# VH-VL binders against GMP synthase [glutamine-hydrolyzing] subunit A (guaAA): the designs that were tried, part 12

Target 1, 190 residues: GMP synthase [glutamine-hydrolyzing] subunit A (guaAA), of Methanobrevibacter smithii (a5uk20)
Amino acid sequence: MTILVINNKGQYNHRIQRSLQYLKIPTELVPNTLSIEEIEAKNPIGLILGGGPSIEGAGNSEEYIKHFDIPILGICLGHQLIAKAYGGQIDTSNTESYAKVEINIVNDENLFSGLAPKMEVWSSHKDEVKSIPDDFEILANSNLCDVESFKHTEKDVYGIQFHPEVHHTPKGSTIFENFYEICKKRCNND
Short names: E, the ipSAE of ESMFold2; O, the ipSAE of OpenDDE; V2, 0.75 times the mean of E and O plus 0.25 times the DockQ between their complexes.

## First folded at step 4 (VH-VL)

Design b7 (from n2 with heavy chain D104R; framework fv_narsoplimab; at its last look DockQ between E and O 0.03; V2 from the best seeds 0.00; counts 0 for: pae E 23.6 > 2, placed apart)
Fold by OpenDDE, look of step 5:
Structure b7 (fold): chain C 190 residues (1-190), chain A 124 residues (1-124), chain B 106 residues (1-106)
Amino acid sequence: as target 1 above (190 residues)
Amino acid sequence: QVTLKESGPVLVKPTETLTLTCTVSGFSLSTSGVGVSWIRQPPGKALEWLAHIYWDDDKSYRTSLKSRLTISKDTSKNQVVLTMTNMDPVDTATYYCAHSYYERSSGYWAFDIWGQGTLVTVSS
Amino acid sequence: QPVLTQPPSLSVSPGQTASITCSGEKLGDKYAYWYQQKPGQSPVLVMYQDSKRPSGIPERFSGSNSGNTATLTISGTQAMDEADYYCQAWDSSTAVFGGGTKLTVL
């Protein structure tokens, strides 16, 4: 019952793993260059796609998104990769920022359970999702970004633009806990 | 049952270094999610967090005292050690070590179990 | 360094509701923790993550956190609840305690 953190070479990817460990969530940080078979062999109950400097450096992350039918959480670049995989629009942000941002939670079910109506998050991104793909819904927005978070309407595929794994997102741990619950629930239903 | 017990000198002279040991039982210092903090309380005053050591040996310190503090652990001995240099009478306080561990019943990053504390007096 | 501010003291009659506040910049965006300390004893965790009670803590204890203020509420206050109460939060990897509130049950 392990959640794999896909290392997309972001500065906070190791913090994702550490956050999960502190929350007593079984986890393993793996490179984004693992084959599908190698990922399958680990029998994950969920995937967290970490941030990174560019889509070009995301290795097989997009393939993971397309292949695996388990809960997936994308963070920053991971968030954008999900959008890309499903036909969303990604562009350079007009307001590149490395700062605390207050997000508005418009859907507090599942991933944002217990976090509504708003929360402070750490935003560090160059690119952002400009339009969500079909069959997705927005979970959170901000004055900085219209798509701070989204999810697939049918699948347990979530994206968040901000970084819950850093201390600048004080309640980021709750996002990880909620995602873990999503993973466990899915596992129990299969 | 999780227990912590502070030990060390109860009297320290000014400018000397304080070394306190927290002996833990009922858990491993290497278990993921485990942390131990040192917290002090001057007589009749508020609690003051000093330092924290995580299961992966990561450490954090109170900013204002960082230059004076060192926290370490010996997992094989179940001990967490705090050293504080250049002690001053203002550092007179009861020093506690406290356990933190994420659990549904104990909370995230909460100090759920405390030692009894040891009074350290700094005096010439 | 972050500062958490508590009223130094609060008095309530038995059976009344005591509300102990803890104020800090955007504290509502963080998790608040509360500790009870009786004279000569070590602190005891009475509330974690804003509103969660540890095992063994009476239901009369509740907590909330929004805006800049976390609040520990004790309904039906009893004599045994007389103690010092400290709020606490984390800023990055730094723990911060409030100044403490002495709750007197008259």
Scores: ipSAE 0.021, ipTM 0.636, lowest interface PAE 6.5, mean pLDDT 91
Fold by ESMFold2, look of step 5:
Structure b7 (fold): chain C 190 residues (1-190), chain A 124 residues (1-124), chain B 106 residues (1-106)
Amino acid sequence: as target 1 above (190 residues)
Amino acid sequence: QVTLKESGPVLVKPTETLTLTCTVSGFSLSTSGVGVSWIRQPPGKALEWLAHIYWDDDKSYRTSLKSRLTISKDTSKNQVVLTMTNMDPVDTATYYCAHSYYERSSGYWAFDIWGQGTLVTVSS
Amino acid sequence: QPVLTQPPSLSVSPGQTASITCSGEKLGDKYAYWYQQKPGQSPVLVMYQDSKRPSGIPERFSGSNSGNTATLTISGTQAMDEADYYCQAWDSSTAVFGGGTKLTVL
């Protein structure tokens, strides 16, 4: 029943683990250098790809995205890695910027259950997904970013540009609860 | 792997009470979002939904048959039971149980896994 | 309970497109589900939530639902697609099936 958090070396990866622990969700924070076999040996029901400073520092994360069929949630860098792995367009910036943003939830099924129509989040503006990949749909947008969240149309693969694990996202714990429910449903149905 | 199997009598006399058991495997009847329906199909006719039971023991019944139907579950035995009173020859059908999953944001889930069905004949 | 109306039968030639309709009052406000049933077999889910295809269902199956009508579309229809097809929707906590459409491929 364990969700693995992939540590992509961002400042908030331990907060992801802490948020899950507070919710009593079984979890383990692991290096992004684990092999596919090492991940499989832990029998995870879901993966969370944490934030980080660069795509180049994301270790084996793209390999995990392409290999695993269990639910995957990408946060910030993880969101961008998912877009990249499926052929999406990413726009990059040298300027590091974070802002408190109100996002518009355009699809409240699954990940955003109970959060529509709007949610206040702590979002990054350094790099962003400019166009979603084929076979993805937008779940949320804002006046600053057209793609605040997306979902694969067929797989349980989700991306969010904001940080649910931080205090500045007051309803962030609901995102983790909803993702855990997705993982449990997938485990019980498959 | 998730499986469902129907069991019960193959022949029932008119006015008798039918009891059908659906034995499930590969999932728990108490798992949040899980449900089981009974659906019947008279020979050569369309599918007809009868009743549903949810993981939280809430129940729903086809309106026209509500007075004749009772659905229940025994989670420890992995069984869902349908009782149908006052059987009549028109109730002759293949009876299926089917797994469904309730998704709050979309309302309901498909009947994604079906049992093989059991033919019940009401005669004599 | 609302009634879901399907044509009783539909015939197509191999390779043609089959469009099976399911009509119900404001059906587009609900999700539609589709099942295939071959003779002597249990139904098999072929489309869920209007247009989503379960794993293992060929890409030639697609679906739509708007207004009062849901449609299951089979492009490049093959002989093995010959079966009865049922639509289904939920009305609050009760499920409703359509009357079924016998698809013949000849």
Scores: ipSAE 0.000, ipTM 0.423, lowest interface PAE 23.6, mean pLDDT 85
Fold by ESMFold2-Fast, scan of step 4:
Structure b7 (fold): chain C 190 residues (1-190), chain A 124 residues (1-124), chain B 106 residues (1-106)
Amino acid sequence: as target 1 above (190 residues)
Amino acid sequence: QVTLKESGPVLVKPTETLTLTCTVSGFSLSTSGVGVSWIRQPPGKALEWLAHIYWDDDKSYRTSLKSRLTISKDTSKNQVVLTMTNMDPVDTATYYCAHSYYERSSGYWAFDIWGQGTLVTVSS
Amino acid sequence: QPVLTQPPSLSVSPGQTASITCSGEKLGDKYAYWYQQKPGQSPVLVMYQDSKRPSGIPERFSGSNSGNTATLTISGTQAMDEADYYCQAWDSSTAVFGGGTKLTVL
């Protein structure tokens, strides 16, 4: 019952692994160059796509998004990769974000359970999702970013633009706990 | 094998700043998954965690003492340094540095290897 | 604000089972660790990930962690087990220790 963290070469990917380990969530940090067959061989119950410097450096992440039907959570670059994979639009933000941001939680089902109505998060990104894909809905927004979080309307595919894995995001661990519950629920129903 | 050794023992006067160095051998502080904590124990009292530093220079501190504590590392010297300001007699304790590593065989972030400890006495 | 509560002392006769508890809010959702400390010595890890023994720790030592309580159990307690025992957990990136339990074997 392992959640794999896909290492997209960002500075915080290892902190995702560490956050999961502290929460008793079985996890492994893996290179984004693993084949579909190599990922399948590890039999994950969920995937977390970590942050990274660019879409070009994301390895096989878009192939993972399109192939796997287990729950997926994209963080920062991972959020943008999910939007791109499903036909959304990504563009540069008015200003690069290296700041604490208060997000408004519009839908607190599943991923944001226990966190409504507002949450302080750490934001560290240049690009953002400007237009969500047709089959997605917004879960959170802020004054700096219209799409702080989204999910597929039918699949357990979630994105968050901010970083829950750093101490600058108080209660970020709750997002990982909630994602793990999503993964366990899917596993038990399948 | 992994060993850690604290500097000292040290006598500190009230209001002065304490600086302790932990010298590490048997592993590199830049190794992915490695971390070092500082933990103290006043005479006859419980263990009290103070601060932790990870290989990527990420740091965490005991909330009640955060304003007084600084943890840093020098990867070239393989040393972890703890600085604590405004020392008081109640800060008299044996100070330990301890290793942690993410791998399950090394205790899965447990404090699996401890230094011998160093006595810090705060008195006039 | 995390706090781990341990009984301050426990006495057992040689050969009896010692059960040392550690209580904290939703502690079972986190890994518990246990350390043994003898007078004048550094602490020694005796249990990690709730129930796993490090190499060299006798099989007499076992652990559990569920709900709000983690337990270190020493079966067939021996004189050499006399020590202070501390539980520990991680709360996000911060670590917290229990107040310690002095185990006396008489």
Scores: ipSAE 0.577, ipTM 0.849, lowest interface PAE 2.1, mean pLDDT 91
ESMFold2 (binder alone), look of step 5: mean pLDDT 91; pTM 0.941

Design b8 (from n2 with heavy chain D104Q; framework fv_narsoplimab)
Fold by ESMFold2-Fast, scan of step 4:
Structure b8 (fold): chain C 190 residues (1-190), chain A 124 residues (1-124), chain B 106 residues (1-106)
Amino acid sequence: as target 1 above (190 residues)
Amino acid sequence: QVTLKESGPVLVKPTETLTLTCTVSGFSLSTSGVGVSWIRQPPGKALEWLAHIYWDDDKSYRTSLKSRLTISKDTSKNQVVLTMTNMDPVDTATYYCAHSYYEQSSGYWAFDIWGQGTLVTVSS
Amino acid sequence: QPVLTQPPSLSVSPGQTASITCSGEKLGDKYAYWYQQKPGQSPVLVMYQDSKRPSGIPERFSGSNSGNTATLTISGTQAMDEADYYCQAWDSSTAVFGGGTKLTVL
């Protein structure tokens, strides 16, 4: 009943692990170089794709997105990797974001349960999702970024451009708890 | 053997800044998963958590006191330092530093090993 | 910060079971930790991850945590168990302690 955190070499990946541990969520932080078979051997109920410096450094993350049917949450770079894997467009944002941002939650089902209508988050990114794939819907936006969060319309595949794992996102732990609930529901229905 | 030792005891005048040093032994402050907290206890009262520092220099503070508190570490000296500004007589307490580590065998983020504590008295 | 509530005192007879409670909103969704403190001494970890004993803590100590309440249970309570007991939990990198319970063995 473990959620695996894929280490994409960003500075906050270990904080994702710590956040989950504080919430009683079984977790392991694993290298993004593990094979699909190695991930399967760990029998995860969900995957969190952590942040990182570049798409080129994301290891096997895109293969994980395409192969696994368990819930997936992409954070920062992970959000962008999900968009790219499904045919969306990533490009340099007009203004680099390294600040607290207020996001507008337009859909508070599941991942954003208990967080509507607005949430203060920490963002640290130079690129952003400019065009979402056809089978995705926007869950949150801000004045600085049109796609702060999205979800596949049929699959439990979620992206968030901001970092819930830092204390600068005061209610970030609720995102992890909500994702864990999504994972448990999926596991119980399989 | 993991050990922690607080500096002091200390007498502080009202409005002055408190500085306490915790010297650690048996582990490195840069080891992944390591953290150190400062926790205080006024005479006859409950334990009150103040601040925590992680191996990656991430820091957290008690919300009601965060404007007065600074926690830092010096990995070369293996020391954690707490500063608290604008001291008041109600801040009189025994101050502890305590170790935490992410592995289950070390208490899974529990405060598994505590210093002996140091008395901080705030009076004129 | 979340508030953890403990009864300020509890008395039991020697050999009886002591149950010390710690209440907090959705506390069962977080790990509870328990510390024993005797007069003039530093606190000692006696229970972690709700129900796990550190090396050297007697089997008489057990724990649980569900819903809004964590409980430290001491079976066959002995005079040496007289102490203040504190519960503790983590919330988003912030730690919080309960108000403490003074256990007396009558």
Scores: ipSAE 0.532, ipTM 0.844, lowest interface PAE 2.3, mean pLDDT 92

Design c2 (from n2 with heavy chain S32Y S60Y, light chain S92Y; framework fv_narsoplimab)
Fold by ESMFold2-Fast, scan of step 4:
Structure c2 (fold): chain C 190 residues (1-190), chain A 124 residues (1-124), chain B 106 residues (1-106)
Amino acid sequence: as target 1 above (190 residues)
Amino acid sequence: QVTLKESGPVLVKPTETLTLTCTVSGFSLSTYGVGVSWIRQPPGKALEWLAHIYWDDDKYYRTSLKSRLTISKDTSKNQVVLTMTNMDPVDTATYYCAHSYYEDSSGYWAFDIWGQGTLVTVSS
Amino acid sequence: QPVLTQPPSLSVSPGQTASITCSGEKLGDKYAYWYQQKPGQSPVLVMYQDSKRPSGIPERFSGSNSGNTATLTISGTQAMDEADYYCQAWDYSTAVFGGGTKLTVL
């Protein structure tokens, strides 16, 4: 019943684990260099792909996205890694984003349950998703970014460009609670 | 062996600023997973959490006292410092610093090792 | 952040079971921690993450946390267990302690 947090070497990965621990969600922070077999041995019910400095430094994250059929949540870099793995396009803005942003929630099912219509989030990224993959739908947008969050239309694969794990995102813990609920429902359905 | 020791005891006059130092031994304040809290206890009353600092300088404060509190650390001296402004007689208490840590596999630990406590008296 | 309520006192005879409760709205959705404090001494961790015992704490100490109530249970209570007991929980940004329960063993 563990959710594994994949450490992509960003400054907030340990805060993802800490957020889950505060919510009594069994979790472990693991290196992004673990083999698929090592991840499978831990029998996770879900994966969270953390933030990081670059796609090139993401270790085996793209392999995890392609191999596992348990729920996956990508945060910041993880969001971009999901888009890349499914054939979306990542765009570089040449301008860093370090700001509080208000996002508009356009689909409040599952991941955004209880958060509509808007929420304040912390944004810390240079790159962003320019075009979503064919089988994805947008869950949230903002005046600064068209794809603040997305989901695969058939799979429990979610991305969010912002950071729910920092206190500058006041209702970020609700996203983790909602993701855990998604993982439990999938686990119960086998 | 991990130990923590608060400075003091201290006598503070009303409206003055309190400064307390927690000196740690047996571990580094820069060690991954380590944090230190300040917790106080007025005579005969309950424990009250004040502030916490993590190894990466992430800081948290009791909401009702946030405007009066500052927590910082000096890793070269292995010390955590708490300052509290505008002291009042009701702030008279034993002040503790306490260690916490977590591991990637085992999770978050509570306040597992406490200092001896130091008496802060605010006279009016 | 939940307010944690404990009974102010509890008395048991030696060898009896002491059950110290800590109540807060949806406390079972958060981890509970327990500390023992003897007169003139610093608090000592006796239970963490609801039901886990630190090294050196006797097996007769156990814990649970469900719904709105966390409980620290001491079976076969001994004179040495006489102390104040505090529960504690975390919100991401803050920690909160209960008001404490004075356990008397007579």
Scores: ipSAE 0.188, ipTM 0.719, lowest interface PAE 4.1, mean pLDDT 89

Design c3 (from n2 with heavy chain S32Y H52L S60Y, light chain S92Y S93D; framework fv_narsoplimab)
Fold by ESMFold2-Fast, scan of step 4:
Structure c3 (fold): chain C 190 residues (1-190), chain A 124 residues (1-124), chain B 106 residues (1-106)
Amino acid sequence: as target 1 above (190 residues)
Amino acid sequence: QVTLKESGPVLVKPTETLTLTCTVSGFSLSTYGVGVSWIRQPPGKALEWLALIYWDDDKYYRTSLKSRLTISKDTSKNQVVLTMTNMDPVDTATYYCAHSYYEDSSGYWAFDIWGQGTLVTVSS
Amino acid sequence: QPVLTQPPSLSVSPGQTASITCSGEKLGDKYAYWYQQKPGQSPVLVMYQDSKRPSGIPERFSGSNSGNTATLTISGTQAMDEADYYCQAWDYDTAVFGGGTKLTVL
């Protein structure tokens, strides 16, 4: 009944695990080099794909996205990896983001429950999703980024371009709580 | 063994800046997962957390005092420094530094080892 | 003022069970920590992550945390247990302490 955090070697992956443990969510931070079989052996109820310096350094993350049917949340690079895995386009952002950003929440079901209509978040990225994949919908946008968050229309696969795991995102813990609820509901209904 | 020791005791006049140093032994401040906090206790009152610095130099402050507090570390000297500006008699307290840590697999981050504390008196 | 509420004092006879409470909204969704402080001494960790004892803390100390209330329980209370007890939790990367409970063993 563990959520695994996939370490994509970004600055904040350790903070994702710390955020989950602060909330008493059973979790383990694992290398992005584990095989699908090794991930399956840990019997996770959900996966969080952490941030990282590049898509090239993401190890087996894209394989995890394509293989597993449990809920998946991608953060920063993880968000971009989900877009790539499903056929979306990633490109250089109009403005490099290393700042607090106000996002507009256009769909507050599940992941953004309790957070609409607006949320202050911390962004630290150079690239962004320019074209969402087929069967995805936008959950949040901002003046700096058209796709701050998205989800698959039928699967529990979510992406967020910002970092909920840092103190600069004051309500970030609510996103982790909401994702845990998604994981528990999926586990109970499957 | 892990030990922490605060500088002082210190007498501070109102409006002056307080500087306290915590010297740590038995671990490196650059060790993954390590954090050091400053916590104070006015005479006969409760513990009040002030600030935290992590191994990667990330810093956190008590919201109500954030504009007055600065925490920093010198890894070569194995010291953590707290500065607090515009001192007032109500800031009179015993000031502690305390160790905490988190591990990727377990996330343990209690204040498990405390310094002896140092008395800071703010008076004219 | 702290968001964690503790009774300011509690008195028990030797051998009785002392239950020290710490209340905060949805505290059971966070980890609770407990510290013992004797006069003139630094606080000592006696319970971490709700119910785990540090090495050297006797088994008569136990903890729980659910809903809005965390509890530190001392069974067979001894004179040496007389102290102030503080609960603590994390509000993300900031820490919050309770107001403390003075345990008197008479």
Scores: ipSAE 0.052, ipTM 0.648, lowest interface PAE 4.6, mean pLDDT 88

Design c4 (from n2 with heavy chain S60Y D104N S105P, light chain S92Y; framework fv_narsoplimab)
Fold by ESMFold2-Fast, scan of step 4:
Parts: C-alpha cells; structure tokens; sequence
Structure c4 (fold): chain C 190 residues (1-190), chain A 124 residues (1-124), chain B 106 residues (1-106)
C-alpha cells in the first residue's frame, strides 16, 4: 500500500517523500515522465502531485489526474494542475510572496480533520486558482487566496495551494496522515 | 562512487570553537534529495547525531546542542562545514560526516556512506 | 528528543541466531535503520527502513519493527559479524541513535 509522489521538479518534492517516510507511510518519489502503465505496475493506493516551476514542466501529471481513480492530492503546482484538468481558471496571484499565511478551514472533513478552524501554512507561488471547476468545493481560504484548498464533490481528488512538507507549516504532517487515511479507506472499500 | 573526508585531526582548547570541513567526492551537494550529517563518537561510547543539512539548505540540529552548532555548505567546493562553540573536554570524540539520499543505494535517507572520521581532542 | 535503548552486549555461539533489540516509544511508527561498526572502522549500513538490506549485505541479516521495538536478526551468526550494532531513527527533523550493542561470537 504505497503512495507515489510525482516529482514535478519543484524545490520541495523530495521533502514530500521525506515527510511521508517520517510518518512511516510507504512511498516512492517517481519522475513525472512515467507512463500510465509504469504507474499502474507500482500498484499505488494514492498519488501526490508535487510542486514545480511551471505547468509546461509537469510531464504526464494531467494524464494521471484524468486516468486514475485512486485518491489524488495536488500540492502547489499539483493543485493548479488539478484545477486545469477539470476546467478551472488559473491566473497570476495579486501578491507574489514567500510567506507564512493563516488559512481558514471551511470544511474539516477528511483532509483537514483535526486542523479546524485555522492553520498556519507556508505559501510560495506566482499563480493561483481564481475559479474552481464544476463539481469542486472550497475547503480552505485565506486573506491572500480564495482557493487555498478544494476537493471534487464525488471523487477523492484534493488540492492545496500551500506546502505541508516544510517545517514552516507546523501541522503539515497531519495533512499527509489524513490523506493516507483517505487512501486506506478507499482501498478497503473497493 | 561517493566518498566523504573530514578535515583534521584537530586539537582544541576548552572554550574555543571547533570548525570541521567535510569534502564530498563523486556526488554533487546541489543534487535534489541529497543530505549530509555530522555524527560524533566519544572514545568507547555511542554514536551521537549532531546536525544535518539538505541540498536546499534546510538545516537541523540536535536539540541539546543547538545553541552551539552551525552547519553550512559550499556547493562550489562540494563541502559541508560544522562549527561548534565553547568546546569542553567531554566533546573529545571522533567526528564523522555521512551522506544520505532519497533513493537506493542510500536506503531512503539512511547514512549509507561515511567518512573515515577525524579525531577532535579537547585539552589544555 | 526520543531515546532509543539497546542492550549493551549480546553473546552467541557461531551458527546461532542473534536478535538485537532497539526500544523506543512508538518506534514502530518510524523507520528503523541499523549500522555495523568494527574496531577502528567507520559504521556500515546493514539494514534500512526496518527490513530492507543494502546491496552486499548477506541474506542472513533481517529486520523488523513494530510497536515499541525494532529488531535486527542475524541468523547463522559468523565470527565476521562480531561488531557493535547501532539502531537509528528519524524523528521528523532530527536523527537519534541507540546506545549500541556489542555482539560477541564465541
């Protein structure tokens, strides 16, 4: 029961893998160039799409989002890739910054279990989701970004604009633990 | 093949500052997923982890010694430097630097390759 | 910072199984690593992520980790296995080593 971390070449992707290892969650960091068949051969119970410098550099990530029916968590660029794959709108952020941000958790089921009502997170992005896709709901917002986190209403597809894998997000490990629980629950019910 | 080599051996007087350099060969410290730790071992005693630095300059220290320790890297020289202030005779030990990497053969953040160690003696 | 406890020494006869334990609160929730150190030498990785062997380590070395205890098991122990063995784990941002176990093969 492995969660694969898709390496979209951002500076924090190896920290995602390391964070999962700290939690003893079976994981492997894989290139975003692997084919669907290569991903399937690894029998993952969930996918985490890491951050990266651009949508153009995201390799096969959008194909993974559209093909797989296991839980998916997108982080930073991964969050934006999910929005793009489902028809949302992405545009330049009003304030480009490397900053600590306090997010308001509006739905604390599953991914944000134990974290409501507010959470301190680390944010590092130029673009953001301005309009969520159809069949998505907002899970968290902030003074700087209307869509800090979202999920598909019917599928276990989650996005977070911030980085839970850095120590500047003090309770980031809880998000990974919660995502692992989502993956195990889905696996046991299939 | 990755190799690490510590500077020294060195003699330090009590209250002075220790500076050790680890030179890494066969692997770039700018490689995503790499890290280097400093680990010491007093004569006949256990291994004690001191500090770790990652490729992205993220740094971690042993809590009990945090105020005395600084770890840094120079990627152009492929070196990791440990500084430890206010040295005491109990700090006499063999000091090792050790490599870690996110994938095999390092064993997912295991200390897979160790330097030979350098003896640091603290005496008047 | 977490504490990992190992028995200071263990003695076995050649061909017997040696089981070296490492205990810590909820250690099974973390990955355990094991290092072998022979006199005058640097430590050598012999087991990673609880139960995985590095290339070149004999199959008679195995590992487990559950609850509060990680175990390094050496079956068919040989004279060449005589060494100090250290367990290690990561506690999120920091590493911790056990006190070491001197394995004597007599």
Amino acid sequence: as target 1 above (190 residues)
Amino acid sequence: QVTLKESGPVLVKPTETLTLTCTVSGFSLSTSGVGVSWIRQPPGKALEWLAHIYWDDDKYYRTSLKSRLTISKDTSKNQVVLTMTNMDPVDTATYYCAHSYYENPSGYWAFDIWGQGTLVTVSS
Amino acid sequence: QPVLTQPPSLSVSPGQTASITCSGEKLGDKYAYWYQQKPGQSPVLVMYQDSKRPSGIPERFSGSNSGNTATLTISGTQAMDEADYYCQAWDYSTAVFGGGTKLTVL
Scores: ipSAE 0.300, ipTM 0.750, lowest interface PAE 4.0, mean pLDDT 90

Design c5 (from n2 with heavy chain S60Y E103T D104Y S105G, light chain S92Y; framework fv_narsoplimab)
Fold by ESMFold2-Fast, scan of step 4:
Structure c5 (fold): chain C 190 residues (1-190), chain A 124 residues (1-124), chain B 106 residues (1-106)
Amino acid sequence: as target 1 above (190 residues)
Amino acid sequence: QVTLKESGPVLVKPTETLTLTCTVSGFSLSTSGVGVSWIRQPPGKALEWLAHIYWDDDKYYRTSLKSRLTISKDTSKNQVVLTMTNMDPVDTATYYCAHSYYTYGSGYWAFDIWGQGTLVTVSS
Amino acid sequence: QPVLTQPPSLSVSPGQTASITCSGEKLGDKYAYWYQQKPGQSPVLVMYQDSKRPSGIPERFSGSNSGNTATLTISGTQAMDEADYYCQAWDYSTAVFGGGTKLTVL
């Protein structure tokens, strides 16, 4: 039972893989150019879409989001890719975020279990989600970004705009542990 | 079994440079998730963090001492080296090296295993 | 650099609960760590990630961290618990220690 990390060419994708390995979560970092068939052959229980420099460089990530019904977590660019795939709007932030940010957790079920009411996170992004799709709900916000985290109302599809994989996000490992629990629960119920 | 051992003890004269070596066993300094810190404790005073080196050679230093400190590792000898320039009597302390590793949910590295410490005395 | 403040001393009778506090701005947004140090010995990790015990640390040790204050709680305090206790947190890529609390069990 493996979680695949989709390498979207950002500087922190290897740190996502290492974070999962340290937690003893079975994982593999894979190119974002793999076909749907190649991903299916690996029989993952969940997907994490990593950060990256641009939407244009995201390879097959949008196809993965649209095709797979296993849990998906998008980080930074991955968060934006999920919003785009479901019809949300992405635009340039009023202020570029390259700093420590305090997020307010408005829903602590599943992904944010044990982390409410507030969490310090590291943020490094120029664009942000300005409008979420109708079938999504906000899980966290901050003074710098209205949509720090969201989830699909029916599916286990989650986005976070910040980076849980860097040590600048002190409680980031808990997000990966919580996502793994979501994946195991989904696998056992299917 | 993870163990760390500091070199010394040493006597240093004011203005001289201190060099301490931490020899590690039971793990490789190149192991993903591993880091080593240097932490000192002046007699009767609190623990004071000095420097940290990660497995990928990323290095961090206490801001107030940054200009005086250098941390490095020698993977062939499995050693971490701390160098501190322009020593002063106030730098007299027990110096520890400490292991850190990524643990469940920590995100940050707990100092889970400590060396025995080495006494550094700065006097004329 | 950020400061973590601990009371310099705390005295309890055997069997009583000791609560050692560590205060710092927005400390609850970071993980707190606790170390026990007995005279002439190296520090020993007794609490990590706010509230988790390393293997070998008795169940009577517990921790919490919210707002500006982390707390190490020792219930049913024993003579063997007499020591200096230090809190520690990471400030991004740098570590910071509290001033230490001398716990006396009388």
Scores: ipSAE 0.007, ipTM 0.513, lowest interface PAE 10.2, mean pLDDT 87

